# VHH binders against 5'-3' exonuclease (pol), part 26

Target 1, 302 residues: 5'-3' exonuclease (pol), of Buchnera aphidicola subsp. Baizongia pistaciae (q89ad1)
Amino acid sequence: MIIYKKNVNYLLIDGTSYLYRAYYAFLKFKNNFNKPCGAIYGMLNMLRSMLLKYPYSNIVVIFDSPQKTFRNELFIPYKKNRPKMPNDLKEQILPIHHIIKHIGIPIISIPHVEADDIIGTLATKLYKKKYFILISTNDKDLAQLVNIHIHVLIGTSNIVLDESKVKKKYGIIPKLIPDLLGLMGDNSDNIPGVPTVGKKTALILLKTFGSLENIYNNIEKIPKCLIKKAKTIYNNLHTYKKLAFLSQKLATIKTDINVNITTKKIKMLPPCTTEISNFFLHYKFYNWNKLLKQGLWLKNCK
Short names: E, the ipSAE of ESMFold2; O, the ipSAE of OpenDDE; V2, 0.75 times the mean of E and O plus 0.25 times the DockQ between their complexes.

## First folded at step 7 (VHH; framework vhh_6fv0_2)

Design e7 (from e1 with D104N S105P; at its last look DockQ between E and O 0.21; V2 from the best seeds 0.00; counts 0 for: pae O 5.6 > 2, placed apart)
Fold by ESMFold2, look of step 7:
Structure e7 (fold): chain B 302 residues (1-302), chain A 124 residues (1-124)
Amino acid sequence: as target 1 above (302 residues)
Amino acid sequence: QVQLQESGGGLVQPGGSLRLSCAASGFTFDDYEMSWVRQAPEKGLEWVSTISYSGSTTYYKDSVKGRFTVSRDNAKNTLYLQMNSLKPEDAAQYYCARVTWYYNPSGEWYFDLRGQGTQVTVSS
């Protein structure tokens, strides 16, 4: 992408992943204030960076909700191994939402819907309207959404992943990431996959047959790679067929959830400088307040 | 049954005080930010106050700052609104609401659950 920062129409930010990144980067900040504020500071720092890097993009922040989703209905252990959010992080969420609102960035969170599915649905709707979308997240699974006009920025990397870079990094094209996870599983989300099928085996099968469906349509043609391992792989694929497709379904990001979100509802608004200043003074962000008053904290903040 | 039940409304003279309560049941109360909203006749819902999960952070509509205090008791699954120095313009049906975040940045909040409300009337 030649002038990538200027070509992004919508920047979709995985707010929950930003929240955790900020929290763990600034654990020590709670010692300097009456209330814990490290996640607040870190979140603002990352959002400011994105506002400055993408001044012509419409930025939207999407958060998870704590409620059960359709994936919990399909598979009770889904994400059961995830640690609970620390209480001092949970207490910082309301202030974070408050300041993001006054900066003028829209927030989306929908009960019973994962942020990934909101992002997938919004990105797909905007893509179909011929917009270019950048997704910023820590979740590598969002790479499955990459196409000609949907790109992702994973973690703290400065490298934007397009289709070719996803294939180089993951060994397969974006649309096959759910098939890969259907075979190998995903420990972080407690997605089971097929026993004994790891990443290397799953990639060989997908490169040979093209999809999870095609692997099963051609299960009797699976070539022998290792004497004992090939027999075990064949047997487990056969025995755990339903589990493979359940795992694929769990790993597939929805792009068609029923949300009434129009481009007007996700349009950024001008910042409320008075409320931002009050917030900065409350949390003792004095240097940022000085920059804000000088019109330097946000570009063209008047 | 998921429910919010408001109580404590009534008739009060200007300058008087009322304490509203909201009993929550059927969900994990301390997992949610909670709000008070109000509605005067033929008006839309107006946000009044929001309180964080633990009660450590509170926000108020400008017109009620210094007069209203929101609090919560998570052990009793109860949200409170202490209203002092009441004015005729505070007269409304008051609702407690469970907060979700689905709005644009102009300050509109989305609430996925609210009770039937309790009426506050201020007259001389």
Scores: ipSAE 0.283, ipTM 0.704, lowest interface PAE 4.4, mean pLDDT 83
Fold by OpenDDE, look of step 7:
Structure e7 (fold): chain B 302 residues (1-302), chain A 124 residues (1-124)
Amino acid sequence: as target 1 above (302 residues)
Amino acid sequence: QVQLQESGGGLVQPGGSLRLSCAASGFTFDDYEMSWVRQAPEKGLEWVSTISYSGSTTYYKDSVKGRFTVSRDNAKNTLYLQMNSLKPEDAAQYYCARVTWYYNPSGEWYFDLRGQGTQVTVSS
């Protein structure tokens, strides 16, 4: 097992990403409790793994809020293709918050703000303070935040994306990922992009001109740089200029949201063993309760 | 119908005591952390106390620590607030609130349900 050897000061966990991963991974999980508990178990399992792997890191879990965000206002179809949260998952949200809190991990959820923007903002602030930040997520879009002091961990795996790996994976540097998505779109988030502009074409254009803005500053040169469908691409770029920039904006993670997030507010607290035990017993996690009583569940984590 | 109903408010002299109750109905009570909040005249809503799902953990505003005690009976779907050594500054409309989100560990509590409130008056 390859362990990431860098000294991680802060581990920012995409809680929403973890939540859905846990839910689907443990969909069939049963423990004699009548209420859904697979997401709870999965979430705890992943968090425990992170606590054990990064015992000296400050861990923060960030969640989406249920409220609409500025992106919904900018583009009504944004994420409309996403299924609604299942009821059995929804019922597990509060218990998850409860147990995370009593484990001592700070949780951030801000009304009308996406978790990604909170992560982006927090990572940027911490970066300015000369900390090294690891972002754990399954969302590839967060790779745009990668730099010398901000890396992305793919979920709970051992795969860490630095700038070099991002370039290899995406074919472009991190800062241009929003530009890429502005051109080619993002079906996952229902971001439209420019019609007929795919990933390959978008990469050629960005490599040639360096940015979305510069592509449009040099739009007349587009037919000379493309081999296939040059005229069509030119026409579409011209016609859908506003859409391209809107798409870029939608795909851009905010790093300057106006929220009061301080290092004091994201400090880990000692675990509340009594409440954790009660929680485990309630959900019939007897093995974990046994480990907890033996002092082996958290293994002297912060 | 999902609802919270507060009771137990009244007029009390400084140094006196009151016990507030909140009856919950229409939802699984022990699936939620519960809070007390209050609003004095011409002041904003302020957080007073929160109690965990099982009741094993409690949180208090600094100004009420040592004087107020939050508790719950999940079997009765009831939240309580024992208020001792009441001060004029404690006079307010007190509300029971159901917690859904929070800013951990020392941040703001968020609520999706609140009762109609009960009035607490402390005579000068």
Scores: ipSAE 0.019, ipTM 0.419, lowest interface PAE 5.6, mean pLDDT 89
ESMFold2 (binder alone), look of step 7: mean pLDDT 83; pTM 0.826

Design e8 (from e1 with T100V Y110E; at its last look DockQ between E and O 0.89; V2 from the best seeds 0.00; counts 0 for: pae E 4.2 > 2)
Fold by OpenDDE, look of step 7:
Parts: structure tokens; sequence; C-alpha cells
Structure e8 (fold): chain B 302 residues (1-302), chain A 124 residues (1-124)
């Protein structure tokens, strides 16, 4: 399914994903003041690209907050394997928020709520209003949100995941991705899954039984459907049933966060060119300032 | 209890100085960007200044640039606003606010927590 750029009503950007990508891409990028500004530069570069690629779309940038979330409460080891945000990156957050604001892009960051859950909730709300939503992220787990009106753009690439592509990539439909992760785990988020159950086994089980719940409803049939390590897998599934469902829950993006997000609140505003220019000059982005003065930096058709 | 408490307001002559303080409690202070906002009589709430988590970055309303300085001491869970060269136009109720990045159609700063405020009066 070819997504036409003109048909994207909303572009939801995983700001946290963009932030980290920008940070690592421009680690050595410093301004004349010897201050780290690579994340700022990279973030703006990526956002500019999106503004140019999707000039008719309403863009929203969603960020994580530094606070703990319900997942931390449910499972203490959740994401504990991830390093703490570097201080030099943390120092770039306010400037990034500042410049994004003056570009006119709405930002959403909610304390104690992960960006993924905000994206899931917002996408669901917009979907109900019959909008077409494109989610830009490097986190493939957001593919679970994919349906006829919600697609996932891989970062700033041109690769868009629809239902067909998700099935091809994961070997399963989008709605079962949490079930898959519940079984096999997710190392990136330190979600444990069921021991000895890998991706292949998980896919066989899900294809056979249709869901995690149904797998357990038919657990006695598992030894007959598996060729290798059937007894071990059976025993582990039985022993770690609670862990499987916990893992599924952790991997499930919430779509019902109680947040007062309306279409009016996420409307793009006209850019403030004066503030943008001041910002560019401050960080010695002279080339961008030149483009801005020429009217070539921001080409938003709205 | 999550709360912010402002102090340091008072009566000052034009050209005078005041230092406002905001004591934060009930939450991890350094996990939030902080702002000062003010409201003059018969006027709406206006943004004055914002400071980053560590205090390394600050932003100011144009009318207060060069006169006001925002700072924070995370060890003391305290936000400060040094106000120099005060003008009659600066007279207002000043509030400390915890920043949440939720921009509505107005493009204004959003806050999920604000103190009771401290009154600043500038009069000869």
Amino acid sequence: as target 1 above (302 residues)
Amino acid sequence: QVQLQESGGGLVQPGGSLRLSCAASGFTFDDYEMSWVRQAPEKGLEWVSTISYSGSTTYYKDSVKGRFTVSRDNAKNTLYLQMNSLKPEDAAQYYCARVVWYYDSSGEWEFDLRGQGTQVTVSS
C-alpha cells in the first residue's frame, strides 16, 4: 500500500527516538563556545526533513519524561539495562523544546507517561476521527499500532510499515506483536519473556493458537505442535505463565491514557522567524540562518 | 504533598531589586524544568523565564532580559529569580511553575504545578 504524502493528516514524531539518534550522529558537533549542540543540530535537521517531506501534514513531536512510569512499578528491571541519559544530552533538551516551539510544532511530554503510550493514545483518538496517521520512529515495537489508518515510518527514511509489511517483517499481524514479545521477550527493554522460547517458537505457537491467551488455554496441545524441545517449552510456559502475561503487558502500548489531548491543542502554529534566527545565530548555524532569511529553511505549505 | 512555595516579594522603588525564591517539595526537583510567570492586575498570566534541569540554559521574556536572572539550586530544591532595575510594569503576582511541554494552539508555556505566588509592588 503506497502512502501518498498528501494523504497523511497527522505525522506523530517519536521525539525521544529522534533525540537519541541525533545525539549519537553528531557527538563531536560543537559550536564556537565548545558546548555540545549536536543533538540540537541533528534534531532540527531531522525535523526540517519531515517538514519538507510532509508539508500538508500536522506534525506533533512527543517526548518521554524523565519520571518513572507504571511499567517501572510493574516490573522493576524494566529498561534498567539502558544507560542514563548523558548530561551533555540532557542540557540540550530545553533548547530543543524552545526551538521546536518557535518553529510552530506542538510538543507533548507528560510526566510519568512514556512517549509510546502518548503516541498510541493520540493515534487511536485521531483514528476514531477517521484521520490517517503516520508515526515516525526508530522503535519497531510501535508497529503494534499499525492498521488501515495508522502506519509507521521508520525514522526519517522512506520505509513505511503497513499491515502487510509488518506481517512480512515480524511474521505476525500487528495486534499480536505484544503477544510475541510476551513469549520471546524484548532485550532492548529488558522484558524477560518465557525462558527458552525464542522468536521461531513464539511464532509457531501464535500461528497455531492465535493469541497468548489461547496458547495457554490449549497448553496441553503444545507438545504435539512443536518438533524441538517440546517438553522443555511446555514446562517453561507452564512455570512462567505469569511472567509471559506480565511481559505482554509491558510490551503493550497503551491507547487509553487519560490525557486531555484535543486536535485544537496539537495544531501547528506559524513559525516565529525572529526567534528562530536568534537561535541559529546563538548556536552559529549561519548556513541555516542564511536559508531562513531567504525563505528556504522552512517550507511549510500550511 | 507536591507543592511550590514562593517568597521574597514586597514593595520596592523603581530601579530597586528583589530576589524571589521558590521552595519545591514532594517531587524530584531536578527532573523538571522550571519557570517563573507573573500576573498583573487586570492582565493575563504571562511567562517571564524558564530554566533547564541543571540550570545551564535559561530563557527570558524580552522585556526582562538583562534585568532578571533565573537560577536554581537542585540540592536545596529551590528556584530563584533575581530582579534588578525593577519597573512599575514589573509589578505583579509572581508564580513559580513546574514546566510540562504541552503546547496548545496559543503557543504558550504549559505548567502542571504552580505555587500560591508572591506579590511584587513597584512604587515610588
Scores: ipSAE 0.623, ipTM 0.840, lowest interface PAE 1.0, mean pLDDT 92
Fold by ESMFold2, look of step 7:
Structure e8 (fold): chain B 302 residues (1-302), chain A 124 residues (1-124)
Amino acid sequence: as target 1 above (302 residues)
Amino acid sequence: QVQLQESGGGLVQPGGSLRLSCAASGFTFDDYEMSWVRQAPEKGLEWVSTISYSGSTTYYKDSVKGRFTVSRDNAKNTLYLQMNSLKPEDAAQYYCARVVWYYDSSGEWEFDLRGQGTQVTVSS
C-alpha cells in the first residue's frame, strides 16, 4: 500500500473543498433521511478517517468565507463563472461546524479572506517554528505551498506530495505554479493567462527561463524552433504582459495575512461524547453512535 | 461599515418575557450565521444561541433551551431573540454577533461583536 512516513505535527484541512466532495458524493442521502444530511455524513466520514490516520496531529479545518476578497478588487471577473453554493449544502454548514466543535477540532474562517490564504499563512507560520505540516484539499493550486516541511494531499489520493512529487505530477517546482497559471490561466477561477498559451507551452517556457519574470526579461531569446506556433505565442506574450502578471498575482497564495491565530487557538480539545451522541441520534447515524459508545469511533484520538 | 444595533431590553420580573431585536447593516446579512451572546457584569462573554443563514437550524446553550427562541428575518436584516420564563441568571448585556468560525483553547467560539448591546435586568 502507498503510505506516508513523515510525522505530521499539523494537519490543515481545506474545509470548503471537503464540503463539496462530501455533498456530491452523497446527494441521494438527503432522500434517505428526513432532512438533507449527505454533506454532514460525508464530511464526518472524511474527518474521522483523518483523525484515525493521524491520531497525534493537531487537526485544523479552514473554510472559505462568502465575501469578496482582494482578488475580486483586482480583477472583477475572478471566480465569476463559479456557481453559487447550493442552498441545501449551505444549510448543512452550521450543523457541520457544530459537530466539528464537539469533536474538538478547531475551525477557522475569516471574512474577506480565502481559505487558501489562511492555509498558506498558517502553514508558513508553523513551518518557521520547525513543524511538519500536511495540507488536505481538492485544490491543486495549494501544491505551490509545498516545501521540505509542508506537504499536500490532493483529492482522494493516498499519495502525499512533496517537492519531487509535485515536480513529477505538475512538471514544475511548487514555487513556480503561480507563474504557470500566470501564463496558461485557470478557467475554473476565471484567471485569464496569456491567450493561446497552454500548459505544454507554459512548461517549456518556465523550464527554459526559470520564472515568469525571466521569460519577459529574455523574451527576444525565445527559441523559434522549440515551441509550436512561436510567432503567435511571441506576439501574445508581448501584447498581454500585464495580463500575465495580473494572472500570476491572482494565482499566488498569500502567506502573510495578518491574523492573530496562535498555536493555542489551533489546539484540539477533548471530544464531548454526549453532544456527539445526541448529534448522531438526531441525524439517525445509529451505527456511528454504537461505535462511539464502544469507544471505537474516536479511539485513536487524544 | 458593519453595524449591529441591539434593542428590546429592559426590566422584567422573574418568569417574564422579552423580545430582543438586532438590526444589521453594512454587510450581506443572509451570508452569515448569527449568534446571541451575553455578558453579566461579573462574568465573561457567554454564548446563548446560534442560527443558520436561512433560519432553518438553531442551537442553544443548555440553560436557555426551551425558554429562548432565536429567529431571523432576512428581508428586514433583523435577528430576534424571544426570551420566555426569564430567570435572575439571565440578567446581562445581550449582543448579537456574526459568527466567525473558530475557537480557542477554552473551546469557545469567537464572535464578531459590533453593537453596544441591550440590557436585560431580571428582578423581583
Scores: ipSAE 0.308, ipTM 0.719, lowest interface PAE 4.2, mean pLDDT 84
ESMFold2 (binder alone), look of step 7: mean pLDDT 84; pTM 0.835

## First folded at step 9 (VHH; framework vhh_6fv0_2)

Design f1 (from d4 with E33W Y102F Y110T; at its last look DockQ between E and O 0.01; V2 from the best seeds 0.00; counts 0 for: pae O 14.2 > 2, placed apart)
Fold by OpenDDE, look of step 9:
Structure f1 (fold): chain B 302 residues (1-302), chain A 124 residues (1-124)
Amino acid sequence: as target 1 above (302 residues)
Amino acid sequence: QVQLQESGGGLVQPGGSLRLSCAASGFTFDDYWMSWVRQAPEKGLEWVSTISYSGSTIYYKDSVKGRFTVSRDNAKNTLYLQMNSLKPEDAAQYYCARVTWFYDSSGEWTFDLRGQGTQVTVSS
């Protein structure tokens, strides 16, 4: 039973995930100038929701860098199946950053670093300080970060993944998610995994041997622990050992990136209501501007 | 509260048997590999045995192979160590420990939790 913790100290938002969700949710949303602004509107809508739901939490929004990362260097095909950001979305990025800043929410974006790695690192640092961290994302891979002090909120829903829920969902504990993905691959990120090793097989192996490394340390036992296609799986594991570990590495979120992220840098600031109002007026968000003037748009008690 | 509690220790004669139990609470027991470790007087902590999540994979220290049997009941959140043919050199404080990380099958394990231990004495 997922206990809703009322006291979320930090809410780390996967801004990139929010961005794309907003963009696709409001594809036809145009302002009075007939300019695409659906991503802006959607992003703000989601952020507002989070501010209202978590009024006492320190919220941080983390974005991907457009630059290549170490994963691209390690594996050229990494995320090559992902479409390029549409131009109409790209044009909305700066306005989104601008308004988020003036709302008072800190933004973190680091060149050549994926948002996931920033989130992982920041969550880990905050965890060590005994804070409770909620990560809001649509990326299931971040479940690997889940522990007693780090939970994952599925987007803007009320679904929270704790250790128990992760185990139910993946069939494995959070820390072994990279190992699982190393074996079975991840099509969404174009991580190959080991051929013919699916989720079921991977889970059996991990449950039996405890880790990817230990699987290979005990590779000779594989035929004895598998009922179906044991020989084939054995051969493939042997042949694609390097690929398995590469896949694991690609799937592993970094928790120790060398960036200077202090608690001071991620502290929320008071909102600039004047700038927010100007922004709303510029984009013809009149209803929101009305709410803002009434003190009803932002219910941040900080 | 996350804790491990060992029991079943005692005084036995050489060649005797003991069954140790470890009751786990405060965490999901079947999410963790578990180990038995022991510490004799004036000796360091020594690994004895490790068992996987489901019990399908088991490792023993060479000196206890054939004499000791590790098992677990996940429904009862309990770890067991059946010790047969006990020798004087087996005398130690025995601890159950929760495995955080393992290096390989060579017995290099790290632990983040262990119990208070139970004393095993082997004497004629």
Scores: ipSAE 0.000, ipTM 0.254, lowest interface PAE 14.2, mean pLDDT 90
Fold by ESMFold2, look of step 9:
Structure f1 (fold): chain B 302 residues (1-302), chain A 124 residues (1-124)
Amino acid sequence: as target 1 above (302 residues)
Amino acid sequence: QVQLQESGGGLVQPGGSLRLSCAASGFTFDDYWMSWVRQAPEKGLEWVSTISYSGSTIYYKDSVKGRFTVSRDNAKNTLYLQMNSLKPEDAAQYYCARVTWFYDSSGEWTFDLRGQGTQVTVSS
């Protein structure tokens, strides 16, 4: 039996999710510096960990753009309930981008395009070129991108999700996650779904009919004995059909964004050690600067 | 109309001081990091200093640290550069620049807007 072994060729990092995770992980960071630096420190700590864990992977960081996207035009409440970025985090963004680039990690951010759609497009293009891709993010919805050579690492878990693990964890294959969200919605992104349809009912419907489209093509055949309050759910499915497909569209990650992203543009560069040292001294990261000068902080060249 | 307009350049003797100003209009000034860059004859653009949205985070090129001070007044939409102990090497056209959110592979600060500049000349 042939055993397929996989090395990660590309590691795509959801930079915005890393940014928030770093910020909130280090709110209690005791700091005798004159500058806000918890998110900077946390982000560098997490990126260094990834550099050490994946020394042969080409790492790319993708950030959200602050501008409105097609989803905001399609559904005004989309992500409207998200808290505004804290001012002290906002002031740390550009220093973080600056140091990431001096480490030699390419950053991608595209006006009016969500990071998820950049990640989805890039992962798909690299997959079609026969590369193995790992996506690191806090966003569970990126699991929809998983296939035989695209895997995801969600949150602080060290468990890499392949197709089998996505199905075990979510109850559905990756490609049907947008259909699941079309039915049940997503409160975090203010995606409405169909009223009264939760995860359990949505999974029954999708396992029975195979897709959101097939559910609606066969709406009269809904298995009433398997669904609690089937009359109410049938009526809501019928009444909120447009909302279901809107929700599915909002939840679907684009994989075909028309942008000029080539493998050359995403190739890591050698680090600029002098600029990294200046940065560490500026933020009074003296222990890290000592390690850097000893060749122990950033010892993995790609 | 999105605009940056520098002023305050001139002729000064070595060791002298100048204060540059940059008036911003047509955009929300306090949403942006701002930089000073300069260009001497036969040279490319050289980064001088960068200041954060609120002014709380400031970076300087090593050669100007301790001599130059960047500041901003968000109520007046104005960026400043106080230049002390001027040297002949500081003679250049000085520009204020808006730091962009778009990055390239260079690792340097990237700008999407700059003004016409103001000339700083250190006497011969």
Scores: ipSAE 0.006, ipTM 0.335, lowest interface PAE 10.8, mean pLDDT 83
ESMFold2 (binder alone), look of step 9: mean pLDDT 84; pTM 0.838

Design f2 (from d4 with E33Y Y102F Y110T; at its last look DockQ between E and O 0.16; V2 from the best seeds 0.00; counts 0 for: pae E 14.5 > 2, placed apart)
Fold by ESMFold2, look of step 9:
Parts: C-alpha cells; structure tokens; sequence
Structure f2 (fold): chain B 302 residues (1-302), chain A 124 residues (1-124)
C-alpha cells in the first residue's frame, strides 16, 4: 500500500562499482575530440535512474580511497589479483566527481578507508537513528549489512534484497556472510578461506553450528556422514584455522570507523542547473541538455 | 618517505616569466592527478591548476588561464608550472599538491599531500 520508493530515507551508492559498470557498458562512447567519455555518460545515466526512482531519498555516493588500508596491512595479497584501473577510466574520474557535485549529490571518501567500511559505518549510524537505508553496489559482500532497515540492490538486479531474500539467494543469513567467506574464501578479493572448503560445505557447517567460532569450538563433533570427504575437510579446517579467521576478518565490513560524518555532510543540495548545462554542452550531451532545460532530466515524466 | 619538493621560485618583474618544478618521491606519481595551489600573505589557500595523471586533461583558475601552463613528466616524477605575464597579484607561496579522490560538500579540491612551497615575488 505504501510505495517502497517513499520509504527509503537514504540511498548509499557504491561509486567505485558504478564507475566500472558505466565504463565497461560504454567502451566505444567518445566525445568530439575522440576522447573516451563512456564512464561519464554511463555514471550520469545510472545516477539519473536512481534520482528518478527514489525521488524522496537522500542520495550519497561513496568512493574508495587509493591509499593502503588496514586489510592490505593484515594480508599483503589482499586484492592484489585485480587488474589496475584502465588509464582512460582514471581520466574520467575527476569530471564525474564534478558533475555529481553539480547535481547536488554529496560524495564521501576517506583516506586509507575502503568504501565498504564507510558504507557499513554510515548505514549502521543511520539505522540506529531509525532511518531506512538502501545500498546500491556490485559487491555481493555488502549483503552482510542487511537487516530490518538496511536493504541492498546488487548489480543490475531490480530486486531489493531484504533479510529473507539474502537468505534465499546466498543460503545464509546476512550476519554470517563473513563466516561463509572465512571458510570458502573469495577469489575476487584474493581472500584465501580454507582449502577444499567450498560454498556447499561451508553452508552445511554454518547451518549446523551457527558460526565460524562455533564450528571450531565443536570441530570434533563434525559428523562423518554429514559432509562428503569429511576426513580431508576436518584436516584442512584444523590445519588452516588461522587462515579461516583471517579470511573472516578481511571479509567483515567495519561499521564503527571513527569519522566525523555529520548529517549536514551527507545532505543533498539543490542542483546547479547552469553548471549541469555547461557540463552537458562541453561533452556534447545535447539531448540531455534539452531535457534539463525543459525540466525533464531530473523529473519522472513516464 | 612520501614527499613533494617545490623549486624555481624567485623575484621577477611584472610581465616576466618563471618556471616552477615539483619533484615527487615515495609514491607512484602517474597514478595521481596533481595540482598547483598558492597562498598570498594573510590570505587563504587558492587553487591554481590541476592536471590529470597522463596530462591529457587540464584545468585552470580563470585568473591564470592563458598565462600559466601546467605540465608533467611522469618519467621524471616531476610537475611543472610555467608562469608568463606575471602580475603583482600572482605573488604567493606556491605549493605542489597531490589530488585525492575526495571532495567535501563545499566543492573545493581535496589534497592529501602538499610540499613546503616555493616563494614567487613580483616586484615593481
């Protein structure tokens, strides 16, 4: 009876994941000087879609820091398997930040802090103030933040994940996602996990014992018939205990970073239509400039 | 040791020219946008120019546009500022600054590293 869009107080956007999605969706898009501008166009396209879909929400974009974080200090190989950002994408970042500002959307980024931890801390702070939060990201690991008032959109899905949908999709409740990754690892972030323990085995163990800590407190009680090749898995759990808990720690999103992010810093400002128009004209986005001047770029007319 | 070291400041007559250099060490220079900022006596910090990591995108403050040229040499880890047609209002301590991905809500350029500066004096 209540439109979901009216119930979202804050929309937290994982800016880095949006940046990469925009870039790869529009690889051939270039401006009049044959310079790549596809990430700029794609980012604006996705942000416009969110502004139109969530017109009553305060939208905030969060970006990663290029500096070393505590995870890099804990585990040197952390995320080192990822390719470097393409040079022509790097060139588009600064214009993207400028246009987001002109639209009136606040950007949050903190030196030495991953965007995930900023999102986790901000979402938790707002949740404690009884706000409803939607997180939009490509990072499936952010589903660990889901609770009664924190929901997640992952990837290009139009389905908002609440607690029950996270459990249905991933096989486990949100708060146990770091425990799952502690066992199975995460190749995309170069998080090792326990060798030979995959998703199926990890889910069985977590459903049986309730947590990574409980699995290890009850390691002798793992039934022989519950898990195929139980002897190998038992030996690897024992041998790689330290690696399992390191992996869990790497996968756990911080919700308590000590930063002074005030409500004023995350409040949207009115758009600067003149600056947006100048930007659109500079990049030859003439159809969007026409829509902007007609009041249709930021307004849902369909 | 992460450092930026400016040089090339000095005394110049109005209408004259000066070239500033900034040597970077202790970080991957070509992964960062770089800026020149300046501070005149009893004034706040003023942004002058920003250059992308490859040099393909360049921004200037309106008051220096057409007179100042920023450039970089990534092989030498060095940022440059060629200042032509210098005016008395250009006199300031000039700083090389490493641009971060951070913007505050006021819209100012955000820097996480700055050198100690080099003094530019324009004397009539």
Amino acid sequence: as target 1 above (302 residues)
Amino acid sequence: QVQLQESGGGLVQPGGSLRLSCAASGFTFDDYYMSWVRQAPEKGLEWVSTISYSGSTIYYKDSVKGRFTVSRDNAKNTLYLQMNSLKPEDAAQYYCARVTWFYDSSGEWTFDLRGQGTQVTVSS
Scores: ipSAE 0.000, ipTM 0.280, lowest interface PAE 14.5, mean pLDDT 83
Fold by OpenDDE, look of step 9:
Structure f2 (fold): chain B 302 residues (1-302), chain A 124 residues (1-124)
Amino acid sequence: as target 1 above (302 residues)
Amino acid sequence: QVQLQESGGGLVQPGGSLRLSCAASGFTFDDYYMSWVRQAPEKGLEWVSTISYSGSTIYYKDSVKGRFTVSRDNAKNTLYLQMNSLKPEDAAQYYCARVTWFYDSSGEWTFDLRGQGTQVTVSS
């Protein structure tokens, strides 16, 4: 039974997801000096929205590091299909970190650790303390973290994924999402999966056997349970067993990263209005500066 | 060409002062956070100070707090480091560096551009 809590204790924001969304949404947004600042503006706009929507929640922003992770070591082709961060976006990263900090929102970025794993770990820790956690991200793979105390907000929308919604969307329960991706792969992250096993087949197998492990424990039964291409699928599952489990591992968000993340480190601080104002003036966000001076830009009731 | 050029290093006695300068060229200076880093003989590169794009926010290594002052003149594309009350342990090659990343949780700065450095020697 999923208990939906209206009171969100912690809002964990996928900062990297927000960053790219902001960048592309405001690609043509330039300041008076013809400098790209769309990512900065967009990021702030989204964060402001979250602050206003969740005034009693503790907000934390989590970012990827530019460094390689354990997944790169496990599988060299991992995310190799992703384009490099554009230079004009890269130049906006530090200002974004700077302003977020001075808004009073804690930032977590750890070398060689992906944001997803940080989010997973932090959410799990908070879950154990019986907090309700909302994860805001555009990455649907984080749905694997969904349980009774952890929900996923799709970006800045009002769409919240609970366990029932995840099941409806994916056709499978949250904990089996990595298994699903292990079978069918994930092109976005260049996770290979098992050749010729698509989403439909993967779902049938998982629904039938309950897990990737159990699929392989019962692999001899597969030709009897599949109507189309059963032999081919059977052979591929055999041939690419290691790849299936590797893919599952790659798709699995870590929840036990050995990092010292304390509740103190993720505590919101009072905003520094002076620095925020200076920032707005620097980037010629005059309207926001006006609102700030009027006490209307930041709204945090916590 | 994108480059940083440090100057102002020299020999001083303990308790003395030096002012380092870093001239930036080839990029929009005020769009970047800037840092000073140093490397002593047989030691690794260590972070000294960082200043935000406008200079409104400054960060220091604990060991230099109260003695060093970082500043910048964006109109001149120049970064400064005023070093007072110099100690023997401050002796190092000093570099200005352009900041590209900050890990708030660890306090770690990363850089994509660094000058050739200027030597600071502290000896009686």
Scores: ipSAE 0.024, ipTM 0.507, lowest interface PAE 3.4, mean pLDDT 90
ESMFold2 (binder alone), look of step 9: mean pLDDT 83; pTM 0.823

